# Designs tried in a protein design chat: VH-VL binders against Protein TIC 22, chloroplastic (TIC22). Part 3

Target 1, 202 residues: Protein TIC 22, chloroplastic (TIC22), of Pisum sativum (Garden pea) (Lathyrus oleraceus) (q9zst9)
Amino acid sequence: ATLTPNHVAKSLAGTSVYTVSNSDNEFVLMSDAEGAKSIGLLCFRQEDAEAFLAQVRSRKKEFRGGAKVVPITLDQVYMLKVEGIAFRFLPDPVQIKNALELRAANRGSFDGVPVFQSDLLVVKKKNKRYCPVYFSKEDLEYELSKVSRSSKGVGVSQHIMVGSFEDVLKKMELSEKSSGWEDLVFIPPGKKHSQHMQEVIA

## First folded at step 11 (VH-VL; from r7 with heavy chain Y102F)

Design v1
Fold by ESMFold2, look of step 12:
Structure v1 (fold): chain C 202 residues (1-202), chain A 120 residues (1-120), chain B 107 residues (1-107)
Amino acid sequence: as target 1 above (202 residues)
Amino acid sequence: EVQLVQSGAEVKKPGESLKISCKGSGYSFTKYWLGWVRQMPGKGLDWIGIIYPGDSDTTYSPSFQGQVTMSVDKSITTAYLQWNSLKASDTAMYYCARLSEFDFYGMDVWGQGTLVTVSS
Amino acid sequence: DIQMTQSPSSLSASVGDRVTITCRASQGIGTWLAWYQQKPEKAPKSLIYYAYSLQSGVPSRFSGSGSGTDFTLTISSLQPEDFATYYCQQYNSYPYTFGQGTKLEIK
């Protein structure tokens, strides 16, 4: 049996992204890169959504009176995506830079939202193990410095793996129970994993 | 598919007028801002301004304000760049380019350029 | 107005090299930066938008990064067709402005 959408959504609890809505509380949509369909933009940084709002207001008169930035949680976004609504994530550019730096020099562009993980970090709570996956490399580095002397300083990055949020989600959806993929929990930017686990694991 | 096709090269003398064109096809012409860019011989790119074909709203770079006029004829999906009195310093390649929705993808489609030569 | 300064102005490299071009804005522009490629006697071609996103059909050896005032374009393994002039452009605020260009030449 594969993991349910509800299980995947739970792993995403607590992380907010930001989009622009109109005065009717509908997402402002635009054409995707191929021009084939309409997509909503979801920014990991509020300031990026505010900058996009400024462009929306500048280009279309109908948005000047009521368009606004609104937060939406990733678990809610995931459930809307399962229902067939199309979104495009706009990652934090610092994390894009982090992802490019962690890859081999001959690798090219990074596609998708960077996420960071270390095999040195496993959290055990209430007879269950969790493997934290971070949206912020810096937050992962902080946690690594607390669990191993060998992870201090310039050697920390050798314990960090980077991947695409979108690819990790697909692997979770396709994986069987007890494969290890059900143990993942995503850590919001700027949050300690112990605090987050306390809030989302009852 | 989406294309911008510009009028042919022009050779003019100082003081003459000129109107060059940029015809859009394969997209909804009135729903995207259209920009003009100048490239002087051997130099980089200069942003001239943008026009919205839907209502002819314009914004010019300050260095081009009063130097050229942008206009559109939306019935034939064509934008124009026009001079009343050309100067030798107007010798350049002129490009039109489409701005994507909310400018998000930048200038995503470019015309082939129109070379304007102004000499005695 | 926002000035865009590219470095270097000219660069010689060999096929297979990793190439990095930088662009600095005179004030913060968030992520509203694009990169264009222009070959001799051709119109510019869009490569990167929104600082770090690849335009459709652009090979993955190209990548962009940065935000605020400092931006980079990287070609991970240079190919013969990549010899061209590269321009950055801010499109955060009017007037939109271009960098002066970086000419990438075969060594």
Scores: ipSAE 0.748, ipTM 0.888, lowest interface PAE 1.2, mean pLDDT 87
Fold by OpenDDE, look of step 12:
Structure v1 (fold): chain C 202 residues (1-202), chain A 120 residues (1-120), chain B 107 residues (1-107)
Amino acid sequence: as target 1 above (202 residues)
Amino acid sequence: EVQLVQSGAEVKKPGESLKISCKGSGYSFTKYWLGWVRQMPGKGLDWIGIIYPGDSDTTYSPSFQGQVTMSVDKSITTAYLQWNSLKASDTAMYYCARLSEFDFYGMDVWGQGTLVTVSS
Amino acid sequence: DIQMTQSPSSLSASVGDRVTITCRASQGIGTWLAWYQQKPEKAPKSLIYYAYSLQSGVPSRFSGSGSGTDFTLTISSLQPEDFATYYCQQYNSYPYTFGQGTKLEIK
């Protein structure tokens, strides 16, 4: 059996993103590139959502009054996705840069929201394994510094894996139980590893 | 397939009027903005303005305000750029391009261009 | 109006080279920046939007980076079909101004 939506949602708990809503607290949607469906934009930075709000206001008079930036958690977003609402995430440009640097060997663009993980940060509790996945490279590096003398540089980078959030989610959804994908826990930016892990595992 | 097809090349004299067209297909015409771009011979790209086919809302570059008029006929998914009185300096390639509702994707689809030549 | 300044105006490179083109905005534009490629006697083609997002069908050797005022288009390994003129464009505020262009020629 594959992972349940609730399990995936739980792994995403605690991470906040930002979107734009209208005066009725409905998400402002935009057409996708193909013109086939409407999608909502979710920003990992509030400033990006603010910029989007400005665009919405400038382009659509109907949104000039009442539109605002609204925070929403990723677990909530995921449940909305399960219900059929399509979203596109806007990553932090800094994290894109970090991802590209880590993939320097593969030379190319990065598609999606970068996520970072390390086998060195796997936690075991009650005979269960948990693999933290970070939205911030800096947060991961901070945790690595606790287990290694080197907090920065090539040596640390060798222990960091980078992927796209979207790809990870897809793999989780398609994964079988006991495949290891159920062990993932997404760490909110700026939140301490130990604190979040305790909250999620409890 | 999403595409924009523009009308053919035009040869005009100063003082004449002109209306060139850009037909969209393969997407919801009224849900995307259409932009116009001028490229003078051997020069760069100049942003003229944008129009929203859904309600014909327009925004012009200050440089082109009052010089050209953008319009649409959404029943045939066609946008227009027109001059009331052409000048020699209007000689250029004119492109239409699609923009998403909030311009997130930039100008992602372009027409093939319409060459306008104005000479005495 | 926001002025977009590209650098260099022209450059010569060889197949396989790493090429970098920069674009500077006269004021902060966030990530509302696009890159276009134009080949001779052809319409421009969209390469990158939102500063770093690759358009569908664009080879991965193209990449965009930057935010605020300084932006970069990078071609990791230049291919014969990449020789063209490149333009940046801001769409943060009207008018959506273009850079003056960068002509990439064969060395």
Scores: ipSAE 0.659, ipTM 0.878, lowest interface PAE 0.9, mean pLDDT 92

## First folded at step 14 (VH-VL)

Design x5 (from v1 with light chain Y94H)
Fold by ESMFold2, look of step 14:
Formats: structure tokens, sequence, C-alpha cells
Structure x5 (fold): chain C 202 residues (1-202), chain A 120 residues (1-120), chain B 107 residues (1-107)
């Protein structure tokens, strides 16, 4: 049996993103790049959503009176996506730069929301193993520096793998139990994995 | 296919009037802001301003305010850039470009340009 | 007005080289930065929007990064068709402004 949508959503608990809503608390939507569908924009940084709000107000008079930035958690976003609502993530540009730097110099562009992982970090809680996946490379580096004092002798970032959040979600959705994909937990920016695990598992 | 097709090259003398055009097709013309950009010979790009065809709302760069007039005839999906009295310094290539929804994708479609030459 | 300063103004490179062009804004513009490519006698072509997102149909050898005041366009392995002039443009605040351009020439 494949992983349920509710299981995938729980792995995302605790991470907020930001979007713009109208006065009726409906997401402000726009055409995607091809003009084929309407999408909502979801910013990992609140300041990016505030900047987008300013553009929404500037370009459409109908939004000047009531549009606002609203937070939404990734687990809530995932459940809305399962219901057929289309979103586009706007990652933190620092993490885009981190992703580009981790790739070979001749590889080129990065598509999607960067996530960072190391196989040197596995956490155990309530007799279950979790593999933390970070939205912030810096947070992962901090945790690895605690381990690296005892085990590595070379640079911390050599043990960091980067991937696309969207690809990871797709693989989780297609994976069956015991595949290892069920053990992932996403760590919000600015949180220690132990604090986060205690909040979302307990 | 979204396209912007501009009017042909113009050769004028100082003091003459001129109206150049930019015809949009393949999209909802009144739902996107449209901008004008100047490129003087051998120089970079200068933003002139933007116009919203839906209600003719305009925003001009301060350096172009009062120098040109942007307008729209939405019945034929056409935008215009107009001078009442041309100067030699108006000699340049002029581009129209569509701003995407909320400007998010930037100026995603460009016209081919209209060369305006003003000389005595 | 927000001044956009590109560096370098001109550079020479060979096919296969990694090329980096920088753009600095005189004040913070968040991620509202675009890159355009212009070949002689042609209209500009959109390459990158929102600082780091590729326009449709743009080859993946192009990438953008940065936020705030400092931005970078990178071509990971230069191709013959990439010799052109490149412009950055801020679209955070009116009036929108362009950098002065970077001419990329064959060596």
Amino acid sequence: as target 1 above (202 residues)
Amino acid sequence: EVQLVQSGAEVKKPGESLKISCKGSGYSFTKYWLGWVRQMPGKGLDWIGIIYPGDSDTTYSPSFQGQVTMSVDKSITTAYLQWNSLKASDTAMYYCARLSEFDFYGMDVWGQGTLVTVSS
Amino acid sequence: DIQMTQSPSSLSASVGDRVTITCRASQGIGTWLAWYQQKPEKAPKSLIYYAYSLQSGVPSRFSGSGSGTDFTLTISSLQPEDFATYYCQQYNSHPYTFGQGTKLEIK
C-alpha cells in the first residue's frame, strides 16, 4: 500500500509559507507561465509575500481595499493540493544560491524548492527512526558541525545532498511502506530537529 | 500565440508630430499592462512607462513625463506612443512589451521595435 | 530612482567557459529582478524573472541568483548562440530601470 496523503501532510507539519488573499479570504490567483491554469503563489519568506501584495494592489484596483498576506502551513497546503488546488512555491533566494553552489559548476539552473539532507543525521523518537530534511542548508550545517567534531575531519558541506521539495513529495506519494520514504520529516527554517520532532510527534 | 506587432520605421524632421503603434494579439489585451522602452543608437534600454488598456491608467518614468503620450484603442487591441513635436534627441528604437500578470514574469513579450529617425 | 549597475560592461569568453555577470541595485529590490538577452538588430528576449526563475524555453545552462541588492546571471557552459548583450532590470519600484548592459563577445 502507498503512503496516505495524511501521512505525507504530517511529515510537513510546523512549516509556514505565505500567500496573498483577497477580502473574502480567497487566495489571489494568477495564470501560470503557459497561461494554462490558475495558481496561487506561496512564499517561504513573509517579506516576499508582502512584496507580492504590493504588486497585486498596484496592478488591480479591486485588491486595494482588502488584499492581505496570510500564513498557511505546508501540511494545510498539501491537503489543498490533494483537493486539486494548484500552487507555485517561491523559495528563499538564499537557499536557491545554496543549491546552485552545491551542484557542479557546469550543471546550470536549479528548479523547485531546495531541500537539504545528510545521511549522517538520523533521529529516533518513540522507537521510530526519522530522516530530517531541511529547508535551510545553514540549519543542517549547524547540526552536522556537532557530529563532525567527532567523525569527519573534512568540510561539513561535503556531506550535504540537495534535492527538490517537489520531487521528494512526488516520490513520497508513489512510495510504499518500508521504502524509507515514510521516515522523512521536514525541518522548518530556524528550528533544531530535536525541538521540531518533539513538537510534531508528541 | 501572444504577439506584439509594431508599426514600421519612421523618418521625420524636428517639430513634426508622430504616432507609432503596437498591436497585441493572442491574449486578453485589456487585462495586462503594456510598457514602452526606448533604446538610443548604440545605447542601453530606457523604460518610458506603462499603460493599462482596461482603463487607460498610465505611469510614466519622470524623465519621459510630458515628452510623450501613451494611449490605447482597445477596440483594435492597439497601443500608441505619440509626440506632438519631435526633437532630434528622440531618434531611437522604440519597443513595446507586455508586463505579465502582476508583473510577476516581467516583460515577457516584446514587439519587434520601431526605428524613429529625426533629422533635419 | 533605483540605479542598476552591471559588471563587467564587456567581457570576452570562449565556447564552453563559465560566465558570470553581476548586477547591483542602489537599494533593496527583494527578488524583483529580471535578465534579458539582446542580439544585434533584435528585440530583447526574457531569460530570467524573479531573480532566479527561468523563462519558458530558456536553456538550463542559464541561472540566476541573488536578492536585495546583489544579483548574478551565470551561463554554466557558454554556447555560440549566447554571444549577445545582457541587461538586468529591476521591477520592484517605479520607474523600472535597466542596467547599462554587459556585452559578451567571443575571444
Scores: ipSAE 0.763, ipTM 0.889, lowest interface PAE 1.2, mean pLDDT 88
Fold by OpenDDE, look of step 19:
Structure x5 (fold): chain C 202 residues (1-202), chain A 120 residues (1-120), chain B 107 residues (1-107)
Amino acid sequence: as target 1 above (202 residues)
Amino acid sequence: EVQLVQSGAEVKKPGESLKISCKGSGYSFTKYWLGWVRQMPGKGLDWIGIIYPGDSDTTYSPSFQGQVTMSVDKSITTAYLQWNSLKASDTAMYYCARLSEFDFYGMDVWGQGTLVTVSS
Amino acid sequence: DIQMTQSPSSLSASVGDRVTITCRASQGIGTWLAWYQQKPEKAPKSLIYYAYSLQSGVPSRFSGSGSGTDFTLTISSLQPEDFATYYCQQYNSHPYTFGQGTKLEIK
């Protein structure tokens, strides 16, 4: 059996993103590149959502009043599954830069929201494996510094795996139980690993 | 296929009026903004302004304000850029380009350009 | 108006080279930055939008990075078809100003 949506949602708990809503508390949507779908933007940084809000207000008179930035958690977003609406995540551009630096020099662009993980940070408790996945490279490095003598540089980078959040989610959804994908725990940016893991394991 | 097709090259004299066109197809014309860009011979890109075909809302670059007029005919999914009195300095390639509702994707589709030559 | 300054104005490179073009905004524009490619006698083509997002159909060897005031366009391995002029554009606030362009020539 594949992982349940509830299980995936649980792994996303605690991570906040930001979107822009109208006066009716509905997502402000934009057309996709083909004009076939409505896209809702979810920003990992509040400032990016604020910038989007400003753009919305400047381009559409109807949104000059009542539109606002609204926080929403990833687990909530994951469970929304609104028909006709596709969500696009806007990552922290710093993390894009980090991801590109960690990738092979010839891989080019990075698609999606970068996530970082290391086998060195896998936790085992009560015969259960937990694999933390970080939205922030810096957060991961901080944790690595606790378990390794090297906190920065090439030596640390070799222990960091980079992927896209979107790809990870897809793999989780398609994965079978006991495949290891159920062990993933997404660590909110800026949140202490120990605190979050305690909350998740509890 | 999403495309913007612009009208043909124009050769004019100073003082003449001109209206060039940009026809959109393959997408919802009224849901995207259209931007206009000038490129003088051998020079870079100059932003003229944008127009929203849905309600003809316009925003001009200060340098082009009062110098050109943007308009649209939604019924034929066509945008226009016009001059009331051309100057030799208006000689340039003019591009139209599509922008998403909130310009998120930048100018993702471009017309092929209309060359305007103004000479006595 | 926001001024966009590209660097360099021109550069020569060889096929296979890694090429980097920079664009600086006179004020913070977040990630509302686009990169365009223009070949002689052709209309510009969109490469990157929102500073780091690759436009559909654009080869993965192109990448964008940056936020705020400093942005970079990178071509990881230059191909023959990549010799062109490149422009950055901010669309954070009107007018949506362009950089002066960077002409990439074959060495």
Scores: ipSAE 0.861, ipTM 0.938, lowest interface PAE 0.6, mean pLDDT 93

Design x7 (from w1 with heavy chain D57E)
Fold by OpenDDE, look of step 14:
Structure x7 (fold): chain C 202 residues (1-202), chain A 120 residues (1-120), chain B 107 residues (1-107)
Amino acid sequence: as target 1 above (202 residues)
Amino acid sequence: EVQLVQSGAEVKKPGESLKISCKGSGYSFTKYWLGWVRQMPGKGLDWIGIIYPGDSETTYSPSFQGQVTMSVDKSITTAYLQWNSLKASDTAMYYCARLSEFDFYGMDVWGQGTLVTVSS
Amino acid sequence: DIQMTQSPSSLSASVGDRVTITCRASQGIGTWLAWYQQKPEKAPKSLIYYAYSLQSGVPSRFSGSGSGTDFTLTISSLQPEDFATYYCQQYNSWPYTFGQGTKLEIK
């Protein structure tokens, strides 16, 4: 059996993103790039959502009053996705830069929200494995510095894997139990690893 | 397929009036903004302005305010750029382009351009 | 108005080369930046929007990065069809403004 939506949602707990809602507290939707679907934008930075709100207000009169930036957690977002609402995530541009730097110079563009992982940060407790996935490279590096004395330089980067959040989610959804994908725990940006892991393991 | 098709090349004299067109197809014409861009020979791109076909709301670049007039006929999904009195300096390629919803995707679709030549 | 300054104005490169074009905004524009490609006698084509997102159909060798005031367009491995003029454009605030363009020529 594949991972349940609830399990995936649980792994996303604690991470907040921002979106724009109308006066009725509904997501402001826009067409996707292909014009095939309506999508909501989810920003990892509040300032990006604010910028989007400004655009929304400027381009559509109906949103000049009442539209606002609202926070929403990723687990909630995921459940909405399960219910059929489509979203596009807008990552922190700093993390995009980080992802591009970690990639081979010749791989070109990065698509999606970068997530960072390291096998060195895998936690095993009570015969259960937990694999932290970070939205911030800096957060990951900070944690790596605790486990490795070589906190700076090329050596640390060698232990960092980068992928897209969207791809990871897709793989989780398609994965079987006991495949290892159930072990992923997404660490909220700016949150200490130890604190979040304690909350998740408890 | 989403596309913008512009009217053909124009050769005019100074002082003449001109109206060029941009027809949209393959999308909801009234739900997207449409922009006009000027490119003088051998030069870069300059924003003229944007128009919302749904209600004909217009926003002009300060440099073009009062110099041109944007309009639309939504019944035929066509936008227009008009001069009342052409100048030699108006000689340029003129592009129309679609602004995606909330401009998020930028100018994602462009017309093929209309060359306007103004000479004595 | 926000001024967009591209660098360089022109450059020559060979097929297979890594090419980088920079765009600087006179003030912060977040990630509301687009890159366009224009070939001679053709209309501009949208390459990248929102600073780093590729338009549909754009080869992955193109990438965009940056935020605030400094932005970069990178072509990882230049192809023959990539020789063109490239423009950055901010759409953070009206009037929207273009960079002066960067002409990429074959060496």
Scores: ipSAE 0.840, ipTM 0.930, lowest interface PAE 0.7, mean pLDDT 94
Fold by ESMFold2, look of step 15:
Structure x7 (fold): chain C 202 residues (1-202), chain A 120 residues (1-120), chain B 107 residues (1-107)
Amino acid sequence: as target 1 above (202 residues)
Amino acid sequence: EVQLVQSGAEVKKPGESLKISCKGSGYSFTKYWLGWVRQMPGKGLDWIGIIYPGDSETTYSPSFQGQVTMSVDKSITTAYLQWNSLKASDTAMYYCARLSEFDFYGMDVWGQGTLVTVSS
Amino acid sequence: DIQMTQSPSSLSASVGDRVTITCRASQGIGTWLAWYQQKPEKAPKSLIYYAYSLQSGVPSRFSGSGSGTDFTLTISSLQPEDFATYYCQQYNSWPYTFGQGTKLEIK
């Protein structure tokens, strides 16, 4: 059996993103690039959602009075995705730059939301292991420097792998129990993994 | 397929009037802002202005305010750029471009350009 | 008006080279920055929107990064068809403005 939607959602607990809603608390939707479907935009930075709100107000009169930026947690977003609502994430541009730098020897752009992981970092809480996946490369670097003296300074990046949040979610959805994908926990930007694990492990 | 098709090249004398066109097809013409961009020979690109075909709301770049007029005819999904009295300095390539929804994808569709030559 | 300054104004490079073009805004524009490619007597072609997003059908050797005032366009391995002039454009605040262009010539 594959991992349940509720299990995947729990791995996302505690991380907020930002979207624009209308005065009726409905998502402001737009066409995707092909015009095939309606999507909601979800920003990892509040600043980016505020900038998008300004564009929404400038282009459509119906939004000028009541549209606003609202926070939404990734676990809530995931459950709405299960219900068939389409979203597009807008990552922190610093993390896009980090992803491109880690792939500098490889041809090509980076698509999707960067996530960062190291096989040197496994977190154990309440007699269970978790594999932390970071939205911030800097946060992962900090944790690695605490665990290993040899990882301090400019050399710590040697132990960091980058991937796409969207690809990781897809693999979690398709994976069987005991495959290892059930152990993932996503660490919000700006949080230490110990504090996050304390807040979300129940 | 979403397309913007512009009218053909023009050769004019100073003082003459001119109206060039940009016909949109393959999309809801009244739901997207449309703009005009000038490129003088051998130079870069300048925005002229944008127009919303749904209500004809316009916004011009300050350097073009009063120099040219944008308009639309919704019934034939066509936008226009018009001069009452051309100057030699109006010699340029003129592009129309569609602004994507909330401008998010940038200017996602461009016309092929209309070359306007104004000479003594 | 927000001024957009590109560097360099021109460059020559060989097929296979990694090419980086920079663009600086005179004030903060968030991520509302696009990159265009233009070949002689043709309309601009959109490459990158929203600073880092690849336009549909654009080869993945193109990438963009930056926010605020400093932005880059990178071509990871230059191809013969990449000869063109490249423009950045801010679309944060009206009037939208273009950089002066960077002419890329293949050695």
Scores: ipSAE 0.762, ipTM 0.882, lowest interface PAE 1.1, mean pLDDT 88

